# VH-VL binders against Transcription termination factor MTEF1, chloroplastic (MTERF1): the designs that were tried, part 25

Target 1, 262 residues: Transcription termination factor MTEF1, chloroplastic (MTERF1), of Arabidopsis thaliana (Mouse-ear cress) (q84x53)
Amino acid sequence: AGETSDTGILFREKLIYLQDLNVDPHKALRVNPSLRSAPISSVVSVETLLSSTGLSRPAVGRILDMFPDLLTSDPESEILPVLRFLSNEISISEQDIPKSISRCPRLLISSVDYQLRPALTFLKTLGFVGRDTITSRNTVLLVSNVERTLIPKIEYLEEGLGFTREEVAKMVVRSPALLTYSVDNNLVPKVEFFIEEMRGDVKELKRFPQYFSFSLERKIKPRHRLLKEHGILMPLSEMLKVSDGQFNHWLLELRLRSAERR
Short names: E, the ipSAE of ESMFold2; O, the ipSAE of OpenDDE; V2, 0.75 times the mean of E and O plus 0.25 times the DockQ between their complexes.

## First folded at step 8 (VH-VL; framework fv_libivirumab)

Design Z01 (from Y01 with heavy chain Y53W; at its last look DockQ between E and O 0.60; V2 from the best seeds 0.00; counts 0 for: pae O 3.5 > 2)
Fold by OpenDDE, look of step 8:
Structure Z01 (fold): chain C 262 residues (1-262), chain A 124 residues (1-124), chain B 112 residues (1-112)
Amino acid sequence: as target 1 above (262 residues)
Amino acid sequence: QVQLVESGGGVVRPGRSLRLSCAASGFTFSNYGINWVRQAPGKGLEWVAIISWDGSNKYYRDSVKGRFTISRDDSKNTLYLQMNSLRTEDTAVYYCARHPYIWSGYKTFGMDVWGLGTTVTVSS
Amino acid sequence: DIVMTQSPLSLSVTPGEPASISCRSSQSLLHSNGYNYLDWYLQKPGHSPQLLIYWGSYRASGVPDRFSGSGSGTEYTLKISRVEAEDVGVYYCMQALQTPFTFGQGTKLEIK
């Protein structure tokens, strides 16, 4: 009777601790059943390691809530290798480690040997070579499936746009976000619109791969329509880099000038 | 069993050198930052130096800068403290102490494992 | 350097009674990450120091629940709810916010 009472108390304490971290204990127990029998020290050890990177407690809580399996992970064998990989193989600075983790928490649940390193190897073949090619902003590429996610995008750029491997490599290094966009939902529609409606030169996409980062429906199409109505041709970079306010102001000025010439 | 064992202490004259060792066992040595902490006879604890898990960061108290060098050999699971130009005020028991998960030089947790200490006496 | 000041420097306590030790830092030990980088250590007579509390309020593994740490910023307290004979020794607070790490003067706890 005494052992059961003690176990219950300890379990309650663990739940309270999770709540304090803003981790949903119900979700955590559902997703990670091993958490029920795990000592609170296991959770604390994970928190400790994550916090040591510079992550705030709220950030740690968010990450643990997102990935409850981490709550029972072994810090030394499961988490530390990822951190070391980021530091030593990717050359992410100590300051940027917490940023990387915050932006891509999936890093912590990814295998170095089976996911992160292979991804890095592939990325290197695309020209991601050097200390500043992979940063805290594009670490998501390391957790991307090479065969299912990255390669199809490369293939589309080569086959769909007719770019050489070297050209594609230059594009993705310049705009790593390209590798995060859906081929079917993002790249294809934007290319079609550019070629068919805008009658653009595909070479311009090579020069301005950031084209793909802009919303087709909220930015590209509306701005193109306005420009077309005014008979204005503009490079993609000039068309899309400016804020909505700046664009509208510019358009207004153009209208005024046109009216003055009439 | 997790253990740290210091060695290399002794009696030396001022200006001489001494090298301390700290042998680690029972844990993955290369995953931890390690400190040297000393205690003069009848006095309190005094932090001396720390080395990060990968050896990339080393920090010292001002009074030992330029004289002491902290280093580690992960292949031997051993921490070292090279002490040069020893002074009488360096007389102390020297402890090695583990800091879990030392990622940076200042983001540390508690020193959770301590050795038994080795005595260094600097006397004329 | 951050200066750590403990009070009292000595404490005599009857077994079973509570004890409280204060530690003050010359600057805040609250890190931007929300944790206080303050540790408590106990050195029993003839023994090496041992960790009691880290991050101001977290008990180290194996530390009895009668020990508790509290505080934030520049003021910290170690409490022992019921002092036992085995609690005799010198208690140290240490800031781990920045190097050089610095200890308080130590508080000697004795049993009456």
Scores: ipSAE 0.129, ipTM 0.666, lowest interface PAE 3.5, mean pLDDT 91
Fold by ESMFold2, look of step 8:
Structure Z01 (fold): chain C 262 residues (1-262), chain A 124 residues (1-124), chain B 112 residues (1-112)
Amino acid sequence: as target 1 above (262 residues)
Amino acid sequence: QVQLVESGGGVVRPGRSLRLSCAASGFTFSNYGINWVRQAPGKGLEWVAIISWDGSNKYYRDSVKGRFTISRDDSKNTLYLQMNSLRTEDTAVYYCARHPYIWSGYKTFGMDVWGLGTTVTVSS
Amino acid sequence: DIVMTQSPLSLSVTPGEPASISCRSSQSLLHSNGYNYLDWYLQKPGHSPQLLIYWGSYRASGVPDRFSGSGSGTEYTLKISRVEAEDVGVYYCMQALQTPFTFGQGTKLEIK
């Protein structure tokens, strides 16, 4: 049996439910106007399905506050297929399903047929198979559109850096985070600085793709400036993976050895 | 229409076997865990067994463990309870009940769809 | 096994008046995930049980708002704000926290 959703009492009940779940009702109604007419039983059924995955009630509330469109989803036809995809096609364990959802709630609003499965298929062509298969830790890659997001990033690494497709595939499999960086806001500025200012060899970026995880302004530029001032060459991994204290210690030590040779 | 229909009950002597069936219709059977619950004449409800949505987890009450086997055939939308070594204490109406046991083990919300029951009588 | 104890075991109510049924568990049904794993069922005479309440206070679909559940931990209450003739039957609480799932003894509700 259904409920009438347009009485003042039933609408207030829905608002109280959302507040108790720590979902901002004003935001939820703004983002998802159809929530106003949705039966409260349908809204509660979404919490029920998400909780059945092992998510805590606070975690469910946070996810629904982040993605209020879920509140009017049909659990069985719109959410459960995502969960079955993660379990059956990705083979994520029952224990890890709630972790995967918590790390990437956007999975829940993604089409299996038009987004998740195509992304998985594409990632497999790059070598995300066997021991390197997608896990609960990197399911965020599955919510990236193949044509609009993943392919352009691969093409930039191929064409912009002069690597073969095979080389780029190996880099991405070793360092999956590389597929999460913006081409325009991360990859390009950091490549430009590396080539033009640091006069670096692009082959080192292939060896140390973690370069792209460091702040250009707060770490890369300041450390490069210090090394340049003292005429010191240092591999990117030694330059970037150490603390400021250890970096300054090594810099001083290298300068002292250079002065003693003279 | 969402429906569960039990069959296979009857009168048997102690020590004999009986197989109950529960036919499901009107919903996607493979999305749900299913329970067997029984009720002895004039008594309350007693949970017997549950099978998870994919069949990978099966749990039983202690008094039937080792004698009863719950199983499912999703191609036939049918739940089974194989009852071996029946005792007079097993005399009851047996219900199948849908438990939305669709993820993370055996926890979810309550049993929302019940069959009409099938009667099992174990007597000498 | 978690023992579920209901009180009263029998209740006679004048139509239109409220009714209240208590259910106590031998250990907490509040899981660390924040949910209370307590269900309420009604079995009308000659019928199969039907779900009324799950997780202590969540009304099942189609259940009238005169039914409400409350409580947490080891103590739970089912309330009927205005009893109707169709509410006659036996009410059971059940813990769904861990197997074996266990029912209370039942509370028979009759109309005076």
Scores: ipSAE 0.446, ipTM 0.746, lowest interface PAE 3.1, mean pLDDT 88
ESMFold2 (binder alone), look of step 8: mean pLDDT 91; pTM 0.944

Design Z02 (from Y01 with heavy chain S30D; at its last look DockQ between E and O 0.60; V2 from the best seeds 0.00; counts 0 for: pae O 3.3 > 2)
Fold by OpenDDE, look of step 8:
Structure Z02 (fold): chain C 262 residues (1-262), chain A 124 residues (1-124), chain B 112 residues (1-112)
Amino acid sequence: as target 1 above (262 residues)
Amino acid sequence: QVQLVESGGGVVRPGRSLRLSCAASGFTFDNYGINWVRQAPGKGLEWVAIISYDGSNKYYRDSVKGRFTISRDDSKNTLYLQMNSLRTEDTAVYYCARHPYIWSGYKTFGMDVWGLGTTVTVSS
Amino acid sequence: DIVMTQSPLSLSVTPGEPASISCRSSQSLLHSNGYNYLDWYLQKPGHSPQLLIYWGSYRASGVPDRFSGSGSGTEYTLKISRVEAEDVGVYYCMQALQTPFTFGQGTKLEIK
């Protein structure tokens, strides 16, 4: 009777601790059943290691809530290798480690040997070589499936746009976000619109791969329509880099000038 | 069992050198930062030096800078403290202490494992 | 260097009674990550130091629940809810915010 009472108390304490970290204990127990029998020290050890990177407690809580399996992970064998990989193999600075983790928490639940390193190897073949090619902003590429996610995008750029591997490599290094966009939902529609409606030259996409980062429906199409109505041709970079306010102001000025010439 | 064992202490004259060792067992040595902490007879604890898990970062108290060198051999699971130009004020019991998950030079938490200490006496 | 100041320097306590030790730092030990880098250590007579509390309030493994740490910024307190004979020794606070790590003077706890 005494052992059961003690176990109950300890369990309650663990739940309270999770709540304090802003981790949903119900979700955590559902997703990670091993958490029920795990001592609170396991949770604390993970928190401690993550916090040691510079992550704030709220950030740690968020990450642990997102990935409850981490709550019972072994800090030394499961988490530390990822941190070391980021530091030593990716050359992420100490300051940027917590940023990287915050932006891509999936890093912490990814295998170095089976996911992160292979991804890095592939990325290197695309030209991601050097200290500043992979940063805290594009670490998501390390957790991407090479065969299912990255390769199809490369293939589309080569086959769909007719670019060489070297050209594609230059594009993705310049704009790593390209590798995060859906081929079917993002790249294809934007290319089609560019070629068919805008009658653009695909070479311009090579020069301005950031084209793919802009919303087709909210930015590209509306701006193109306005420009077309006014008979204005503009490079993609000039068309899309400016804020909505600046664009509207510019358009207004153009209209005024046109009216003055009539 | 997680254990740290210091050795190399002794009696030396001022200006002489001594090398301390700390042998680690029962844990993955290269995952941890390790400290040297000393205690003069009848006095309090005094931090001396720390080395990061990969040996890339070393920090010293000012009074030992230029005289002491902390190092580690991960293949032997051993921490070292080379003490040169010893002074009478260096007389102390020297402890090695583990700092778990040393990520940076200052982002640390508690020293959770301590050795039994080795005595260094510097006397004329 | 961060200066750590403990009070009292000695404490005599009757078994079963509570004890409290204060530690003050010359600068805040609150890190930007929201944790206080303050440790408490106990050195029992004839023994090596042992970790009691880290980050101001986290108990180390194997440390009884009668020990608790509190505080933030520049003021910290170690409390023992019920002092036992085995708690005799010298208690040290230590800042681990930056090197050089610095200890307080130590507080000697004795049993009455």
Scores: ipSAE 0.191, ipTM 0.678, lowest interface PAE 3.3, mean pLDDT 91
Fold by ESMFold2, look of step 8:
Structure Z02 (fold): chain C 262 residues (1-262), chain A 124 residues (1-124), chain B 112 residues (1-112)
Amino acid sequence: as target 1 above (262 residues)
Amino acid sequence: QVQLVESGGGVVRPGRSLRLSCAASGFTFDNYGINWVRQAPGKGLEWVAIISYDGSNKYYRDSVKGRFTISRDDSKNTLYLQMNSLRTEDTAVYYCARHPYIWSGYKTFGMDVWGLGTTVTVSS
Amino acid sequence: DIVMTQSPLSLSVTPGEPASISCRSSQSLLHSNGYNYLDWYLQKPGHSPQLLIYWGSYRASGVPDRFSGSGSGTEYTLKISRVEAEDVGVYYCMQALQTPFTFGQGTKLEIK
């Protein structure tokens, strides 16, 4: 019956379909109440479009479980434009389209006109062009809001670290992960600790932006305190890139050399 | 209204050429892959060729490779089949058929829209 | 080429009775991505083919629920739970796993 989309039998069929696809039906209905009235044929049409990109059925199920709102999306008007954008404007290869979607499923719920294209345009002004263009590996940057997210991060790096816009642009093109960190919860606390407690030179952060990828409380602070206690100077890369075991081993080696010199 | 309409069939002698057209309407043509499928009189269905949505991938059955060329003109929403060096065994009704939600490649699901067919007769 | 074999080649049924058509492929149509690349088509007398089932068991839009597909790998079945007069025609299975796509020889369904 098409007139009553939420009868007991039709509703049960929809739940069985979702379970077979490894989508949690309770979560899906809570997140997307419109599922109750959606025809099962419309729900299945979303699976069919996604699979046409080369995604496996398990991958489709995972994406739909993560974003149940997709289950009531219109494939032709809401999903296909994203795929066309990735293929035509980002120039992602047919083989890499499913990889890009798997890495960043949020692309599928993003407006091309109001989110993806504006983000791409902005990223191009920073130098994501030519050899440094956006690839299937960093399409996550396209789901970041330009005004609320990307611009504040650029401005903080410029004003908070004293770099020119050109220097910041080069830095983020080399290390795109910088555009994924929170200003308030990551960049600010780590810059504050580096300048005020470590008495560091901000130019070292330009050379080693990976500093911002490490936990302030779990790694940066403990290792700094230990080095300071022993009067040891160590470049940020040596301080932070190694395991705890390797760090402690190198610390002991340096202390041994210092003790032998008297 | 989603529609495919074939044209260009006719009666020709062996060794001659013929070009079939398939006009599409009612859907976004360049989002879909399109097939040619034929049916000889009193016989079953036989797949002939497929072209991807962007025209970059084309595949043919072995018996027509080198003789038939599938192509598309997205500005005219039209699919073509250029048939050279025709043989008596090419006599058939030729259908064009669309795959639903075909984004890329040929590995897909179901031909959901078919034309009415155009008849090709190759006889001496 | 993947060979598709249908059985029976002809089927005569009384309206209201069930019908079943089998299709066997010379190799598995189950792809590692989890889908069975098997379609079922109906060609009614004087008409173009129409899609009934894709991916082995998925009913195409507008197809009555009396049609169902089942099977996986090399063996597939189309079932009609209650045959109606409008179901008369020739049924084809087709593999869409790899080119050249290939059809079964067809099963003619007639009304007694």
Scores: ipSAE 0.431, ipTM 0.734, lowest interface PAE 3.3, mean pLDDT 88
ESMFold2 (binder alone), look of step 8: mean pLDDT 91; pTM 0.944

Design Z03 (from Y01 with heavy chain S52W; at its last look DockQ between E and O 0.00; V2 from the best seeds 0.00; counts 0 for: pae O 13.8 > 2, placed apart)
Fold by ESMFold2, look of step 8:
Structure Z03 (fold): chain C 262 residues (1-262), chain A 124 residues (1-124), chain B 112 residues (1-112)
Amino acid sequence: as target 1 above (262 residues)
Amino acid sequence: QVQLVESGGGVVRPGRSLRLSCAASGFTFSNYGINWVRQAPGKGLEWVAIIWYDGSNKYYRDSVKGRFTISRDDSKNTLYLQMNSLRTEDTAVYYCARHPYIWSGYKTFGMDVWGLGTTVTVSS
Amino acid sequence: DIVMTQSPLSLSVTPGEPASISCRSSQSLLHSNGYNYLDWYLQKPGHSPQLLIYWGSYRASGVPDRFSGSGSGTEYTLKISRVEAEDVGVYYCMQALQTPFTFGQGTKLEIK
């Protein structure tokens, strides 16, 4: 073996192929040095498998540019098991598989045995079963490490807020996005503001976990300041779920009701 | 070695039935859609039917709908074509041919492995 | 049904010379996903068909690089840059965009 491996003509054909697919060849070779010696037929076989799921050629190109290690993966032994896991164990319809991949391309580089299935098993213990099972819309939870990512988030909600495991499980099943937020950069700052500045009851966070989806600086703090300036108490859902126009309308209406009772 | 081997062809009178088999080896059968393609004596190729990798979707050419049934038994790595109410126009060599990674209807690309064919003759 | 029309239907070529076969479809084979669902097959005398080209221009595994496919939409071309004796047989285009999949009439390639 030697003369056909990585010759100038064959290598140039591979670069042209990658460029036509909108994969940056320099980045791809830097991230995945094995690509230099890979036969072009092996690289094309990866595009072929991904396209067979219903992904468009531009979508395939974007995924391969994002994860160039896939360019040298064996489709049958390394990529197809992920697709079969999504279809058979998660029961995602064939129509929804390309959408699930597009939403979370990291699935394709994740081990079924060491990452995806352990995450699914753990999520089932929280109650992601039956009607509340994992769907194509929240497969991002499956690429989160159980010990390093999921458990610390659950433990923060238990210990940091004083909720039981059962309460936290029900909370995250009803609002799975809660498991996507950073403890340090999202949960902690928003809980600290809620308790220390808003003087809130943590049980309201259990009832309205969407609190964590709103910007602390652009929405939570400004609306809290307006309510505080006017001496008005408002449930979190009324405070946060409405547009700025509706919020200001409700604020004005509450102030008028207070004036009319005098 | 990847291969497909057809069997079950023969000579029959119009109105009778035959069951063709296609035995697969050397690859993971459940990863592939499989087609039947036929070729009448002295004529070109004609697609007959396809079955999806998991058996969930089956498609047929109009002239065989209601008469032919494609099926697969993944435990035996075998594809079947049940041909009922045979007509003289069904006389042909029948090939099975695999399509890699068929996941949804109408999204196919290249029949990369073909069998040797089995002959069906329908004559009065 | 998508009708596939090949030309020429017969071609006689001196070894070492190029050959070109045209295939026209009654509707576009370019899918919204960006792929052209057009295959080329060769059936050598006494053999089963073999895949040469898929998606209009992608060479199948093991196919010599003297074979190339081009075209998009409704018009496709198979070219053989230097015909060899082993290239004798009948060439078929086929659309794989929608069922029923349909073949062209075939083009018989012979050596002079």
Scores: ipSAE 0.372, ipTM 0.707, lowest interface PAE 3.5, mean pLDDT 88
Fold by OpenDDE, look of step 8:
Structure Z03 (fold): chain C 262 residues (1-262), chain A 124 residues (1-124), chain B 112 residues (1-112)
Amino acid sequence: as target 1 above (262 residues)
Amino acid sequence: QVQLVESGGGVVRPGRSLRLSCAASGFTFSNYGINWVRQAPGKGLEWVAIIWYDGSNKYYRDSVKGRFTISRDDSKNTLYLQMNSLRTEDTAVYYCARHPYIWSGYKTFGMDVWGLGTTVTVSS
Amino acid sequence: DIVMTQSPLSLSVTPGEPASISCRSSQSLLHSNGYNYLDWYLQKPGHSPQLLIYWGSYRASGVPDRFSGSGSGTEYTLKISRVEAEDVGVYYCMQALQTPFTFGQGTKLEIK
């Protein structure tokens, strides 16, 4: 009778602890059944390690809520290797480690040997070489599937647009986000619009790969329409880098000048 | 309104040179690779050469390597084929056609536009 | 070089009847991206070639529905469900997987 009561109390304490971390206990127990029998010390140890990286408690809670399996992970054998990989192989600074994890929590549940390192190897073939090529801002590439996610983007740029491997490598290094965009939902529509509607030169996309980071519907199309109405041609970089306010102001000035000449 | 127009064909003796031109209109020429394809009298189609949209890559069939040079002037929307050391077997109608590898999205721009062709006759 | 082989080399068809042309490649035309780099062209008498099918099964713009392409790897087929007088000409398959691009011998389609 005493052992059952003690187990119940301990279990309740664990749930309270999770709640304090803003981790949904019900979700956690559903996703990670091993959590039911795990001591609270297991949870605390994971929290402690993550916090030691510089992550705030709310951030830790968010991550643990997102990936409940981490709650029963072994800090030394499962989490620490990822941290070491980021530090030693990717050369991410200690200050940027928590930023990297916060931006891409999936890093913590990824295998170094089967996912992160192979991805890095592939990325290196694309020109991601050196300390500043992979940063806290693009660590998502390390958790991306090489065959399903990365290669199709490369193939599209090479085969669809006729870019050479070297050109593509330069583009993705300059704009790593290219490798995160959907071919069908992002790259294709934007290329189609650029070629068919804007009558643009594909070479300009090579020079300004950031084109693909801008919203087609909210930015590219509207601005193009306005420019077209005024018979104005400008480089993509000039068209898209300026704020909406600046763009509008510029257009107004052009209109005023045109009116004065008439 | 999209069209390719070949010119420069003629009758020449073996060993002589000829330069073909292909004028493009109705589309953004610089976005497309362009091919030369030829057809000997009463024969099938034969691919000759391709130049990529940026001119960085050129490929030729083996029988014309070293003799033919494909080039482009995007400012003039014109494709060229310089043919040197012409042979009797080079006798054909020469067509220019857009690149089969270039696509916008999943739309191919392949050899979807052809010129009317220009005739090259190499005879002694 | 990839060798393209068409069969038959000539075909006489009664208007309204179906037609089928086969094209074989000496190596697979299936790219890692999942597409077969095979095109079909039609050259009507006295005209330039025109694109019918690309990527093995995709109809080019303006091509009637009666034309269809199928196949994968090394075997491909162009089908015309109902042959019309305007379909007379020479049909060519072409591999676009690698340079040099290579055409089949051509299949001459005539009306009976």
Scores: ipSAE 0.000, ipTM 0.481, lowest interface PAE 13.8, mean pLDDT 90
ESMFold2 (binder alone), look of step 8: mean pLDDT 91; pTM 0.943

